# VH-VL binders against Putative multicopper oxidase GMC1 (GMC1), part 31

Target 1, 132 residues: Putative multicopper oxidase GMC1 (GMC1), of Saccharomyces cerevisiae (q04399r243to374)
Amino acid sequence: LINGKSSDGETIKIGFNTEYLLLRIVNSGMSGTQVFHLDGFQLIVLEADGIMIKPFIVQTINLAVGQRYTILVKLKSDTSFIRMINGCNKMMGYITKQWWFYKEGAHLDLPKNPNDVSIEHLPGFTKAELYR
Short names: E, the ipSAE of ESMFold2; O, the ipSAE of OpenDDE; V2, 0.75 times the mean of E and O plus 0.25 times the DockQ between their complexes.

## First folded at step 17 (VH-VL; framework fv_diridavumab)

Design v2 (from u3 with heavy chain F55W; at its last look DockQ between E and O 0.79; V2 from the best seeds 0.00; counts 0 for: pae E 2.3 > 2)
Fold by ESMFold2, look of step 17:
Parts: sequence; C-alpha cells; structure tokens
Structure v2 (fold): chain C 132 residues (1-132), chain A 121 residues (1-121), chain B 111 residues (1-111)
Amino acid sequence: as target 1 above (132 residues)
Amino acid sequence: EVQLVESGAEVKKPGSSVKVSCKASGGTFSSYAISWVRQAPGQGPEWMGGIIPIWDRANYAQKFQGRVTITADDFAGTVYMELSSLRSEDTAMYYCARGDEYIYGDYFDYWGKGTTVTVSS
Amino acid sequence: QSVLTQPPSVSAAPGQKVTISCSGSSSNIGNNYVSWYQQLPGTAPKLLIYDNNKRPSGIPDRFSGSKSGTSATLGITGLQTGDEANYYCGTWDSSLSDYVVFGGGTKLTVL
C-alpha cells in the first residue's frame, strides 16, 4: 500500500516549476521490507529515523518495518514525469508496484510498462538487508 | 574558469597501489561532483567513481568496488583516487572530470588532461 | 565490452552530414539523459551534447543530438577536417549502479 492505496499505475502531481522533490517515506506496514526507487533519479538521504544525518546518495532505499527516511531529489528542468517503483517482500519474493510523479500541466502520456519489473535489478538493491 | 589538474604519470608493479590527485581551481569546489574516468589504449572511457566533497562520501562503479578509494581535501581543493591490487589491464589514462552540483552528473563538462598509469613488472 | 553500442567507424567528405548511433537499453538510454563527447587524438574528451540535445556554450549548432526509445544519435553537418576524432556517447546506467557508462566509441574519418 502506498498512502492507503494498493492499485498499480497511480499518479502524483507535482508543481510545474519544481526543481527539488522532498519526500518523507515510512514503512508503516506490519511486516515486510519495502523497497523504494525513482527511475533515473538519485535519492539524497537527509534524515534517517527522525535524525538528521550527513547526507548521502543512493539510488534505491530499503526500509524495514517502522523505518523512515527524508529524501531530496534534484529534478531536471525538462522532466515531465518520474516512474516510482515500490517493492514489498512477500513469501520469498517481492511484489512490485509502479506509480508516477508528473509535473502540473503535463499531459498524462505515460510510458507503457511490461508487468515484469524485477526488484533484483534495481540499482543499489541488495538482498543482504532482507536477512539482517 | 574551472580547471582540473591531475598529478604526474606513474609506473607501477602488479599488486601495488597508485594514488593520483586532481586539483580543482576557478570555481566552487565542495558542492560539485568530481569523478574519475579511465581509458585504456584503444578503448572507450570507463567511469570508476566519484565524490561530492561536501558530503564526504564516495560512490564507486560496480566493477571497481573494493579496489578504489576516492577522497577529498577541502583545504587543498583536491580529490584523490587510490587504486589497489594493480594488474596489467589497469594500464590506462586516468582523468578527473566535473559534472553537476550536489548530485553525480550524467555528463562531464570539465576534464583534466589526464595522467598515465602504467602497470608492468 | 561497452554497455552502449556504437558503430566502430564512419566516414564522409568535407561539407557532408554524418550521424553516429548509440544503442542501449531501458536501464540506460531509455530512462536517462544522453551526452556526447569528441576526443581528438592525444586529448581529453570534450563535451558536445548533454541532456540528449543541448549544446554547451561554444559548441556550434552543426552538432545535434536526439534520442528515440533506447537509441541516441549524434548528428554532425558541414563536416570539417578538424572533426576527425573519436566520438563517445554516455549515459546513466541504473542496472549497474553506475552513474555513467560510455560507448566504445566511433572513429570519424573525414576524407
């Protein structure tokens, strides 16, 4: 579930002149590691579990239950949409969903995507945190 | 104008390490990503990794993870790259290059002239 | 063993047009911005195109870039003998956790 929605292909609107996207993400589930990725973007991690940290950059974030991050994303000026890939582990695998951020005023001509999005091929993904 | 200057050419034996420097001048240093890119004879360029000095955290290409260390010195305006466990295939021209501010850029608009590292016995 | 595939060479006469292709995948060219570099013999690469189709200051408009699907193209019109060089494409590759990968290069010969 993302913001209480389980549907795939949902969209989130952002401002037309947005240069940076600030996201506060949390795994509020009862079990299972959540994987978060914005396709083609770097995630600047500013806070971990409510504590400001020396920023670092990752491409994919793993969140255990109850973990939270504040991340900053630097956008390009001609970005009209951003694919968000979220994965949640379930019974020896991951269930994936795709959501879209799009800039206000952009047409919703989103790229069609194959159903088979592999979490294991995401940049910066590691199985090590599944079995800490 | 931004200028990048690498340290001088080096000849090394297999199994040793090399540490090259890149001095940046003519602009803001701490917030810009500095990357190391190498190019073996007759080959295309190869990104090795980079650092954004203000974060003091480096990122490395998967191929070089475990052998390369990139650091920055704000006082000197200098980035260092150390490559360990050298092999003959590490013989190449090594460049430092500058891209975007605050993130690792997907292009490089400033390049040093490069420095040769030769690995032979 | 470049992730991005370029033809090894192209040639054309002065004044003509040439195009250089760069073929990749959805994890690189498909979802990310492409840059192009000119490398004259014995020199460092020089940025020609960034963000798919933008020119840095000082690059003449006879250099152009475009992207379609998982392929990118560098166009050079009005060829000059000074354009004889190696040309490389570059882009982000998210499948390798690498922020930049380069093509193997294309040698342009101006006859």
Scores: ipSAE 0.386, ipTM 0.767, lowest interface PAE 2.3, mean pLDDT 83
Fold by OpenDDE, look of step 17:
Structure v2 (fold): chain C 132 residues (1-132), chain A 121 residues (1-121), chain B 111 residues (1-111)
Amino acid sequence: as target 1 above (132 residues)
Amino acid sequence: EVQLVESGAEVKKPGSSVKVSCKASGGTFSSYAISWVRQAPGQGPEWMGGIIPIWDRANYAQKFQGRVTITADDFAGTVYMELSSLRSEDTAMYYCARGDEYIYGDYFDYWGKGTTVTVSS
Amino acid sequence: QSVLTQPPSVSAAPGQKVTISCSGSSSNIGNNYVSWYQQLPGTAPKLLIYDNNKRPSGIPDRFSGSKSGTSATLGITGLQTGDEANYYCGTWDSSLSDYVVFGGGTKLTVL
């Protein structure tokens, strides 16, 4: 579930002039590690579990149950869409969903969703996290 | 104009370590990603890793993970790259290059002149 | 061997146009912005194109970049003898732990 929705291919509207996207991500599930990835974007981690940390860059975020992260994403001026890949670990069968951020005013011509998206192949995703 | 000044050429024995410095001047340094890119003779550039000095955290290529350490001295406006357990195949020109603010990779707009590291017995 | 594939060499006469291709995949060129570099003999790479088709200050409009799908192209018009160099494409790969990737390079010879 993302924001209480189980559907795939949902869209989230963002501001037209958005230069940076600030995301607060929480794994509110009862079980399973959640995986968060933005295709084509680096994730700047600013906060972990309510604590400001020395920022660092990753390509993929792994969230255990109850974990929270604040992520900053730098956008390009011509960025119209952002593909968000969210998945679960092995316990949940590596269920993978794709959502889209889109800027206000952007034409809703979303790229084709890959059929072979697997969280197992996301960069920075450790085997240990896959089995949590 | 932004300039990246690298330390001098190095000649090292196999198994030793080398530490190359890159001093930035003439512009903003701390918020930009500084990467190390090496180039072996006759080959193309190879990304080794990078750091955003204000965050003092580095990212490394898998190939060099555990063998390379990238650090920054904000006061000195200098980034360092230390490569350990040197091998003959580490013989290359080592460049520091400035990327984008707060992120890596899209482009490098400023390059150092390079530091030649020669590893030979 | 390189993540991005370039032709090893191209050649043309002065005044002509040349194109250099750079082929990748969805996780690199397909999803990210491409940059191009010129490397003259004995020098560091120089940024020619960034963000697929933008020129830094000082780069003449003879140099152009384009991107389509998982491929990028560098165009050089009005070829000059001074353009003889190695050219590299670059981007970052969103599927690799290695953020930055480069092409294998293309040697441009001015006939």
Scores: ipSAE 0.654, ipTM 0.883, lowest interface PAE 0.8, mean pLDDT 91
ESMFold2 (binder alone), look of step 17: mean pLDDT 89; pTM 0.919

Design v3 (from u3 with heavy chain N59E; at its last look DockQ between E and O 0.59; V2 from the best seeds 0.00; counts 0 for: pae E 2.6 > 2)
Fold by OpenDDE, look of step 17:
Structure v3 (fold): chain C 132 residues (1-132), chain A 121 residues (1-121), chain B 111 residues (1-111)
Amino acid sequence: as target 1 above (132 residues)
Amino acid sequence: EVQLVESGAEVKKPGSSVKVSCKASGGTFSSYAISWVRQAPGQGPEWMGGIIPIFDRAEYAQKFQGRVTITADDFAGTVYMELSSLRSEDTAMYYCARGDEYIYGDYFDYWGKGTTVTVSS
Amino acid sequence: QSVLTQPPSVSAAPGQKVTISCSGSSSNIGNNYVSWYQQLPGTAPKLLIYDNNKRPSGIPDRFSGSKSGTSATLGITGLQTGDEANYYCGTWDSSLSDYVVFGGGTKLTVL
């Protein structure tokens, strides 16, 4: 579930002039590590479990049950769409979903999934996290 | 105009370490990713790693993990790259280059003139 | 060995147009913005194109960039003798722990 929705291919509208996305991500599930990835974007982690931390950059975030992260995403001026990949670890069968951020005014013809994305092949996703 | 001034040429023995500095002036430093890119003779650029001073964190290429250390002195506006356990294959021109703000950008808009590091017995 | 593939060399006469290709994969060029660099002999690389097709200040409009799929192209029109140099494409890879990747370079010879 993402924001209470189990569907795949959902869209989230963002402001037309958005330069940065500030995302607060929480794994509110009962089990399973959640994986968060944005294609083509680096994730700047600013906060972990409600605590501001020394920022660091990752390409993929793994969230254990109950974990929360605040991440900053820098957008390009011509960014129209952002593909979000969310999934679960091996325990949950590597279920993978794709959602889209899109800027207001952008053409709604979202790109087709270019690849069969597997969570286990995302960068920074360690084997330890795969089996958690 | 932004300038990146690197330290002078180095001649080192195998097994030793080298520390190259890159001083930034003429613009914002702390919020931009400063990367080290080396180029061996006759080869293309190779990214070694970088640091975003305001984050006080560095990232490294896997090839150099454990052997390279990148640090920043915000007060001096200087970024350092230390490469240890030098070998002959490390002989190259070492560039510092400024990337994008807050991320390791997909471009480098300012480059130092390079520091030649020669590793020879 | 380079993550991005470029032709080793291209050549053309002054005043003509040349194109330099840069081939990658979905995790680099396919998902990320491409930059191009000119490196004159004995000098540091110079940024020519960023964000696929944008020119930094001071770069003439003779230089252009484009991207399609997993490939990028640098275009140079009105070739001048001073354009003789090595050209590199660059980007970052979304699937690697290593962020920044470069092409192997293309030697441009002005005939």
Scores: ipSAE 0.769, ipTM 0.907, lowest interface PAE 0.7, mean pLDDT 92
Fold by ESMFold2, look of step 17:
Structure v3 (fold): chain C 132 residues (1-132), chain A 121 residues (1-121), chain B 111 residues (1-111)
Amino acid sequence: as target 1 above (132 residues)
Amino acid sequence: EVQLVESGAEVKKPGSSVKVSCKASGGTFSSYAISWVRQAPGQGPEWMGGIIPIFDRAEYAQKFQGRVTITADDFAGTVYMELSSLRSEDTAMYYCARGDEYIYGDYFDYWGKGTTVTVSS
Amino acid sequence: QSVLTQPPSVSAAPGQKVTISCSGSSSNIGNNYVSWYQQLPGTAPKLLIYDNNKRPSGIPDRFSGSKSGTSATLGITGLQTGDEANYYCGTWDSSLSDYVVFGGGTKLTVL
């Protein structure tokens, strides 16, 4: 679930002049890791489990149950939408969902297809997963 | 105003390592991504990896993971690249290049003149 | 080989227009911004185009960029003998986790 919603393809509006997106993400589930990725964007990790850290960049982030991160995303001036890909490792694989962030006034011709993305092959997925 | 200067040319034997430096001047150093890009004779450029000096870790191209180490010295304004287990196919011109601020950009607006690494017996 | 495909060479007369193509996939050109570089003989690459179609300051407007689907194009009008160089495209490749991959290059000859 994302913010208590289970629907695939949901959208989140952001301001037209937004230059940075600050996200606080948490795996509040009872089992299974969560994989978080913003297609075409880098994740600047600022805080882990409530503790400010020296920032680092990842392309994809894994959250164990109860883990939380604060991340910052630098947007380009012509960004109109951001595809958010979430994977949940349950049972024999990953269950995927996609959501969209979009800037107010953007022309919405969104490619809505999470099945084109293998969670295990997302950029920056753990090295053990990438070398299997 | 921004300038990037690589260290001098190197001749190395197969199986050895090389460490190349890149001194940045004329602009902000610590918040910009500095990448290493190589170019073998007659071929296109190839991104090896990079670092944003204020962050704790570098990023590496999949092809070079495990053979390359990139570090930065904020005081010296210098980025280093070490390539290990050298082979003849590592013979190339090695450039440092500057991209975007706070992220690894997908383009490079400043390039060094490059330094040659030759791997031969 | 390069993940981005460029023709190995193109040629045209002074004053004419030329285009240079760069063909990729959805993991690179299709979802990411494209940059273009000029490399004069014996020199480092120089940025001509970033973010698909934007020119850095000092690059004349006779250089242009565009993309459609998984292909990108560099356009050069009013060709001059000084434009004789190698030209490379570059972009982020999500499948390799590489922040930039480059094409193999296109040699432009001005006849």
Scores: ipSAE 0.381, ipTM 0.773, lowest interface PAE 2.6, mean pLDDT 83
ESMFold2 (binder alone), look of step 17: mean pLDDT 90; pTM 0.927

Design v4 (from u3 with heavy chain S31R; at its last look DockQ between E and O 0.81; V2 from the best seeds 0.00; counts 0 for: pae E 2.8 > 2)
Fold by OpenDDE, look of step 17:
Structure v4 (fold): chain C 132 residues (1-132), chain A 121 residues (1-121), chain B 111 residues (1-111)
Amino acid sequence: as target 1 above (132 residues)
Amino acid sequence: EVQLVESGAEVKKPGSSVKVSCKASGGTFSRYAISWVRQAPGQGPEWMGGIIPIFDRANYAQKFQGRVTITADDFAGTVYMELSSLRSEDTAMYYCARGDEYIYGDYFDYWGKGTTVTVSS
Amino acid sequence: QSVLTQPPSVSAAPGQKVTISCSGSSSNIGNNYVSWYQQLPGTAPKLLIYDNNKRPSGIPDRFSGSKSGTSATLGITGLQTGDEANYYCGTWDSSLSDYVVFGGGTKLTVL
């Protein structure tokens, strides 16, 4: 589930003039490590579990149950869409979903969702995280 | 104009360490990613890692994990790259290069002149 | 061996146009912005193109960049003798631990 929705391929509208995307991510599940990835974007982690930290950059966020992160994403001026890849660990069968951020006014021609997305192959996703 | 001034050439023995510095001037230092890119003779550039000084955290290429350390001195406006356990294959020109604000990899708009590191017995 | 593939060499006469290709995958060129660098003999690389097709200040409009799919192209018109150099494409890969990737380089010879 993402924001209470179980569907795949959902869209989230963002502001037309968005230069930076600030996201608060929480694993509110009962079990399973959640994986968060934005295809083509680096994730700047600013906060962990409600604590501001020295920022660091990763390509993939792993969230254990109850964990929260605040991440900042720098967008390009011509960015229209952002592909979000969300998945779960091995325990949950590596379920993978894709959502899209899109800027207001952008042409609604979303790329096809690839069927070969595997969270286990995402950078920064270690086997240790896979087995949580 | 932004300038990146690197330290002088180094000649090292195998197994030793080298520390190269890159002083940035002429612009904002802290929010731009400074990367280290080396180039062996006759080869193309190879990204080693980088640091965004304001974050005070570095990212490294997998190939160099555990062997390279990149640090920044905000007061001196200087970034350092230390490479340990040197091998002959580490003989190369080592460049520091400035990238984007707060991120790596899109482009490098300013480059140092390079520091030659020679590893030989 | 390089993540991005370039032709080893290209050549043309002065005044002519040349193109240098850079081939990658969906996780690098397909998803990210491409930059191009010129490296003259004995010098550091110089940024020619960023964000696929943008020129930094001081770069003449003889240099152009484009991207389509998982490939990028550097175009050089009005070839000059001073353009003889190695050219590298670069980007970052969203599927690798290594953020930044470069092509193997293309040697441009002006005949």
Scores: ipSAE 0.729, ipTM 0.899, lowest interface PAE 0.7, mean pLDDT 92
Fold by ESMFold2, look of step 17:
Structure v4 (fold): chain C 132 residues (1-132), chain A 121 residues (1-121), chain B 111 residues (1-111)
Amino acid sequence: as target 1 above (132 residues)
Amino acid sequence: EVQLVESGAEVKKPGSSVKVSCKASGGTFSRYAISWVRQAPGQGPEWMGGIIPIFDRANYAQKFQGRVTITADDFAGTVYMELSSLRSEDTAMYYCARGDEYIYGDYFDYWGKGTTVTVSS
Amino acid sequence: QSVLTQPPSVSAAPGQKVTISCSGSSSNIGNNYVSWYQQLPGTAPKLLIYDNNKRPSGIPDRFSGSKSGTSATLGITGLQTGDEANYYCGTWDSSLSDYVVFGGGTKLTVL
């Protein structure tokens, strides 16, 4: 579930002049590793499990149950939307959800095509993380 | 006006290591990604890795993981790249290049002149 | 082998237009910004195009960039003999742990 929702294709509005996106993410599930990725963006990890760290750059975050991160994302001025990809365990593989961040005034026709997404090919993904 | 200057050319034996420096001047150093890009004769450029000095953490291309170490000395305005276990295919021009602020980004807007590392005999 | 595919060479006469293609995948060109570089003989690469289609200061508007799907194109109009060089595309590849990948290059010959 993302913010208590299981729906694919949800959208989140962000301010028109946003230059940086600050996200607090947590795996609040009962089992299974969560995978978090933003298409076309690098993730600056600022905080892990409530502790400020020396920042580092990753492309994908794997969260064990109860893990949390604070991340910073640098946007470009021409960014109108951002596809968020979240993956987690399922009995036959992985469940993948897509959510969208979009700037106010952006065009509302967002891409909705889960066939273009596979968490197994995301950078930083390992199959071992799914079974922790 | 940003300038990047690599250390001088080197000739090395197989199995040895090389450490190349890149001195930055004319701009802010610590917030920008500084990358090492090499180019073998007759081939395209190849990203080896980089560092954002204020984060004091490097990222490496998977091909070079375990052989490359990239560090920064913010006071000296210098980034270093050390490549170990040299092989003949490591013969190339090595460039330092500046990327985006706080992230590696998709482009390099400033390049050094490059330095040659030759691995032979 | 290069992750991004470019034709090995292109040629055209002075004053004409040429295009140089760069083919990739959804994990690189499809989802990320593309840059282009000119490398004159004996020199370091020089940024021509960033963010798919933007020119740095000092790059004339006869250089242009575009992308569609998983392919990017560099356009050069009004060719001059000084444009004879190697041209490289570059982008981020989210399917690799590498943050930057380049094409193998295209040699432009001006007749």
Scores: ipSAE 0.378, ipTM 0.751, lowest interface PAE 2.8, mean pLDDT 81
ESMFold2 (binder alone), look of step 17: mean pLDDT 89; pTM 0.920

Design v5 (from c6 with heavy chain T57K; at its last look DockQ between E and O 0.62; V2 from the best seeds 0.64)
Fold by ESMFold2, look of step 17:
Structure v5 (fold): chain C 132 residues (1-132), chain A 121 residues (1-121), chain B 111 residues (1-111)
Amino acid sequence: as target 1 above (132 residues)
Amino acid sequence: EVQLVESGAEVKKPGSSVKVSCKASGGTFSSYAISWVRQAPGQGPEWMGGIIPIFDKANYAQKFQGRVTITADDFAGTVYMELSSLRSEDTAMYYCARGDEYIYGDYFDYWGKGTTVTVSS
Amino acid sequence: QSVLTQPPSVSAAPGQKVTISCSGSSSNIGNNYVSWYQQLPGTAPKLLIYDNNKRPSGIPDRFSGSKSGTSATLGITGLQTGDEANYYCGTWDSSLSDYVVFGGGTKLTVL
């Protein structure tokens, strides 16, 4: 579940003048690694498990159960939408969901089916801990 | 004006390593991405990786992951690139180039003059 | 082959116009900004165009850039013998860990 919602294709509105996103992400599940990716954006990791860190950049984040990160994302001036890809490692694979951030007033035909998404082939994907 | 100066040309044997430096001056150093881009004779440029000096980790192109290490010395205003397990295919001109602030940009507005690394025999 | 495809050479007479193409995919040119570089013989690359169509200061407006779909184009008008160089496109391929990928280059000959 993401924020209590299980459906694919959910959207999150952001302000039309937004230049940065600050995201606080946490794996609050009982089991399984969560994978987090924003298509076409670099993730600046600022805080890990409640501790301010020397920042680093990744394209894809994995979170073990109970792990949390604070992430800063610098947006492009012409950004109208951001595809968020989330993977949950269950059994012998990943359950994949796509959500969308969009700027107020954006008008796009958003794909609803993640037919070509492979969690293990996302850029920067790793099973190793990012910070520790 | 921003200026980037690489260290001098080097000749190396296969299997060895090389470490080249890039001294930056004339602007803000610590928050800008500095990348290493190489160019073999007669070929196009190839991004190897980069670093933002105030950030903890460098980032590397897939091709060079495991062979390249990029570091920064904030007081010296200098970025270093070390390429290990050298082969003849690593013979190229090596450039440092400056990108965007706080992220890796998708363009480079300042380039060094480059330094030659030759791997022979 | 290079992720971005450019014609290996183009030629034109002084005073004429030339265009140089750069073909890619949705993960690079289609969804990311394109830059262009001029490399004169024996020199480092020099930025001509960034953000698809913007010129840094000091670049004359006879250099232009555009993109459509997964292709980008560098235009040069009023060709001069000093424009004889290699030209490269560059962009982020957001499906790779490579934050910039370059084309193989186009050699421009002014005859």
Scores: ipSAE 0.571, ipTM 0.834, lowest interface PAE 1.6, mean pLDDT 86
Fold by OpenDDE, look of step 17:
Structure v5 (fold): chain C 132 residues (1-132), chain A 121 residues (1-121), chain B 111 residues (1-111)
Amino acid sequence: as target 1 above (132 residues)
Amino acid sequence: EVQLVESGAEVKKPGSSVKVSCKASGGTFSSYAISWVRQAPGQGPEWMGGIIPIFDKANYAQKFQGRVTITADDFAGTVYMELSSLRSEDTAMYYCARGDEYIYGDYFDYWGKGTTVTVSS
Amino acid sequence: QSVLTQPPSVSAAPGQKVTISCSGSSSNIGNNYVSWYQQLPGTAPKLLIYDNNKRPSGIPDRFSGSKSGTSATLGITGLQTGDEANYYCGTWDSSLSDYVVFGGGTKLTVL
């Protein structure tokens, strides 16, 4: 589930003038590590479990049950769409979903979701999670 | 104008370590990613790693992880790259280059003049 | 060996147009912006194009960049003798732990 929705390929509208995307991500699941990735974007981690931390950059976030992160994403001026990849660890069968952020006013011609997307191949997906 | 001034040429023995410095001036330093890119003779550029000083955490190419350390001194406006366990194949020109702000950009707009590191027995 | 593939060399006469290709994959060029660099003999690389098709200040409009799919192209019109150099494409790969990747380079010879 993403924001209470089980569907895949959903869209989230963001502001037309958005330069930075601030995301607060929480794993509210009962089990399973959640994986968060934005295709083509670096994730600046600002907060972990409600605590401001020294920022660092990753390409993929792994969230254990109950974990929370605040992530900043820098956008390009001509960024219209952002593909979000979310999935679960091996225990949950590597279920993978893709959602899209899109700027208001952008032409809604989203690429088809790749069929071969697997979170296990995402950079920063910890090997430990590959075996859990 | 932004300038990146690197330390002088180094000649090292195999197994030793080298530490190269890159001093940034003429612009914002702390918020921009400073990367180290080396170039062996006759080859293309190779990204080694980088640091965003205000984040004080470096990212490294997998090839160099465990052998390279990149640090920043905000007060001195200087970024350092230390490469250990030097090998002959580490002989190259080592550039520091400025990337994008707050991220490791897909471009480098300013480059140092390079530091030649020669590893020979 | 390079993540991005470039032709080893291209050549043309002064005043002509040349194009240099840069081929990658969906995880690098396909998903990210491409930059191009000129490297004159004995000098550091110089940024020519960033964000696929943007020129930094001081770069003449003879240089252009484009991107389509998983490939990028550098165009140079009105070729000058001073354009003889190595040219590299660059981007970052969103599937690797390594961020920045470069092409193998293209030697441009002005005939």
Scores: ipSAE 0.711, ipTM 0.895, lowest interface PAE 0.7, mean pLDDT 91
ESMFold2 (binder alone), look of step 17: mean pLDDT 90; pTM 0.923

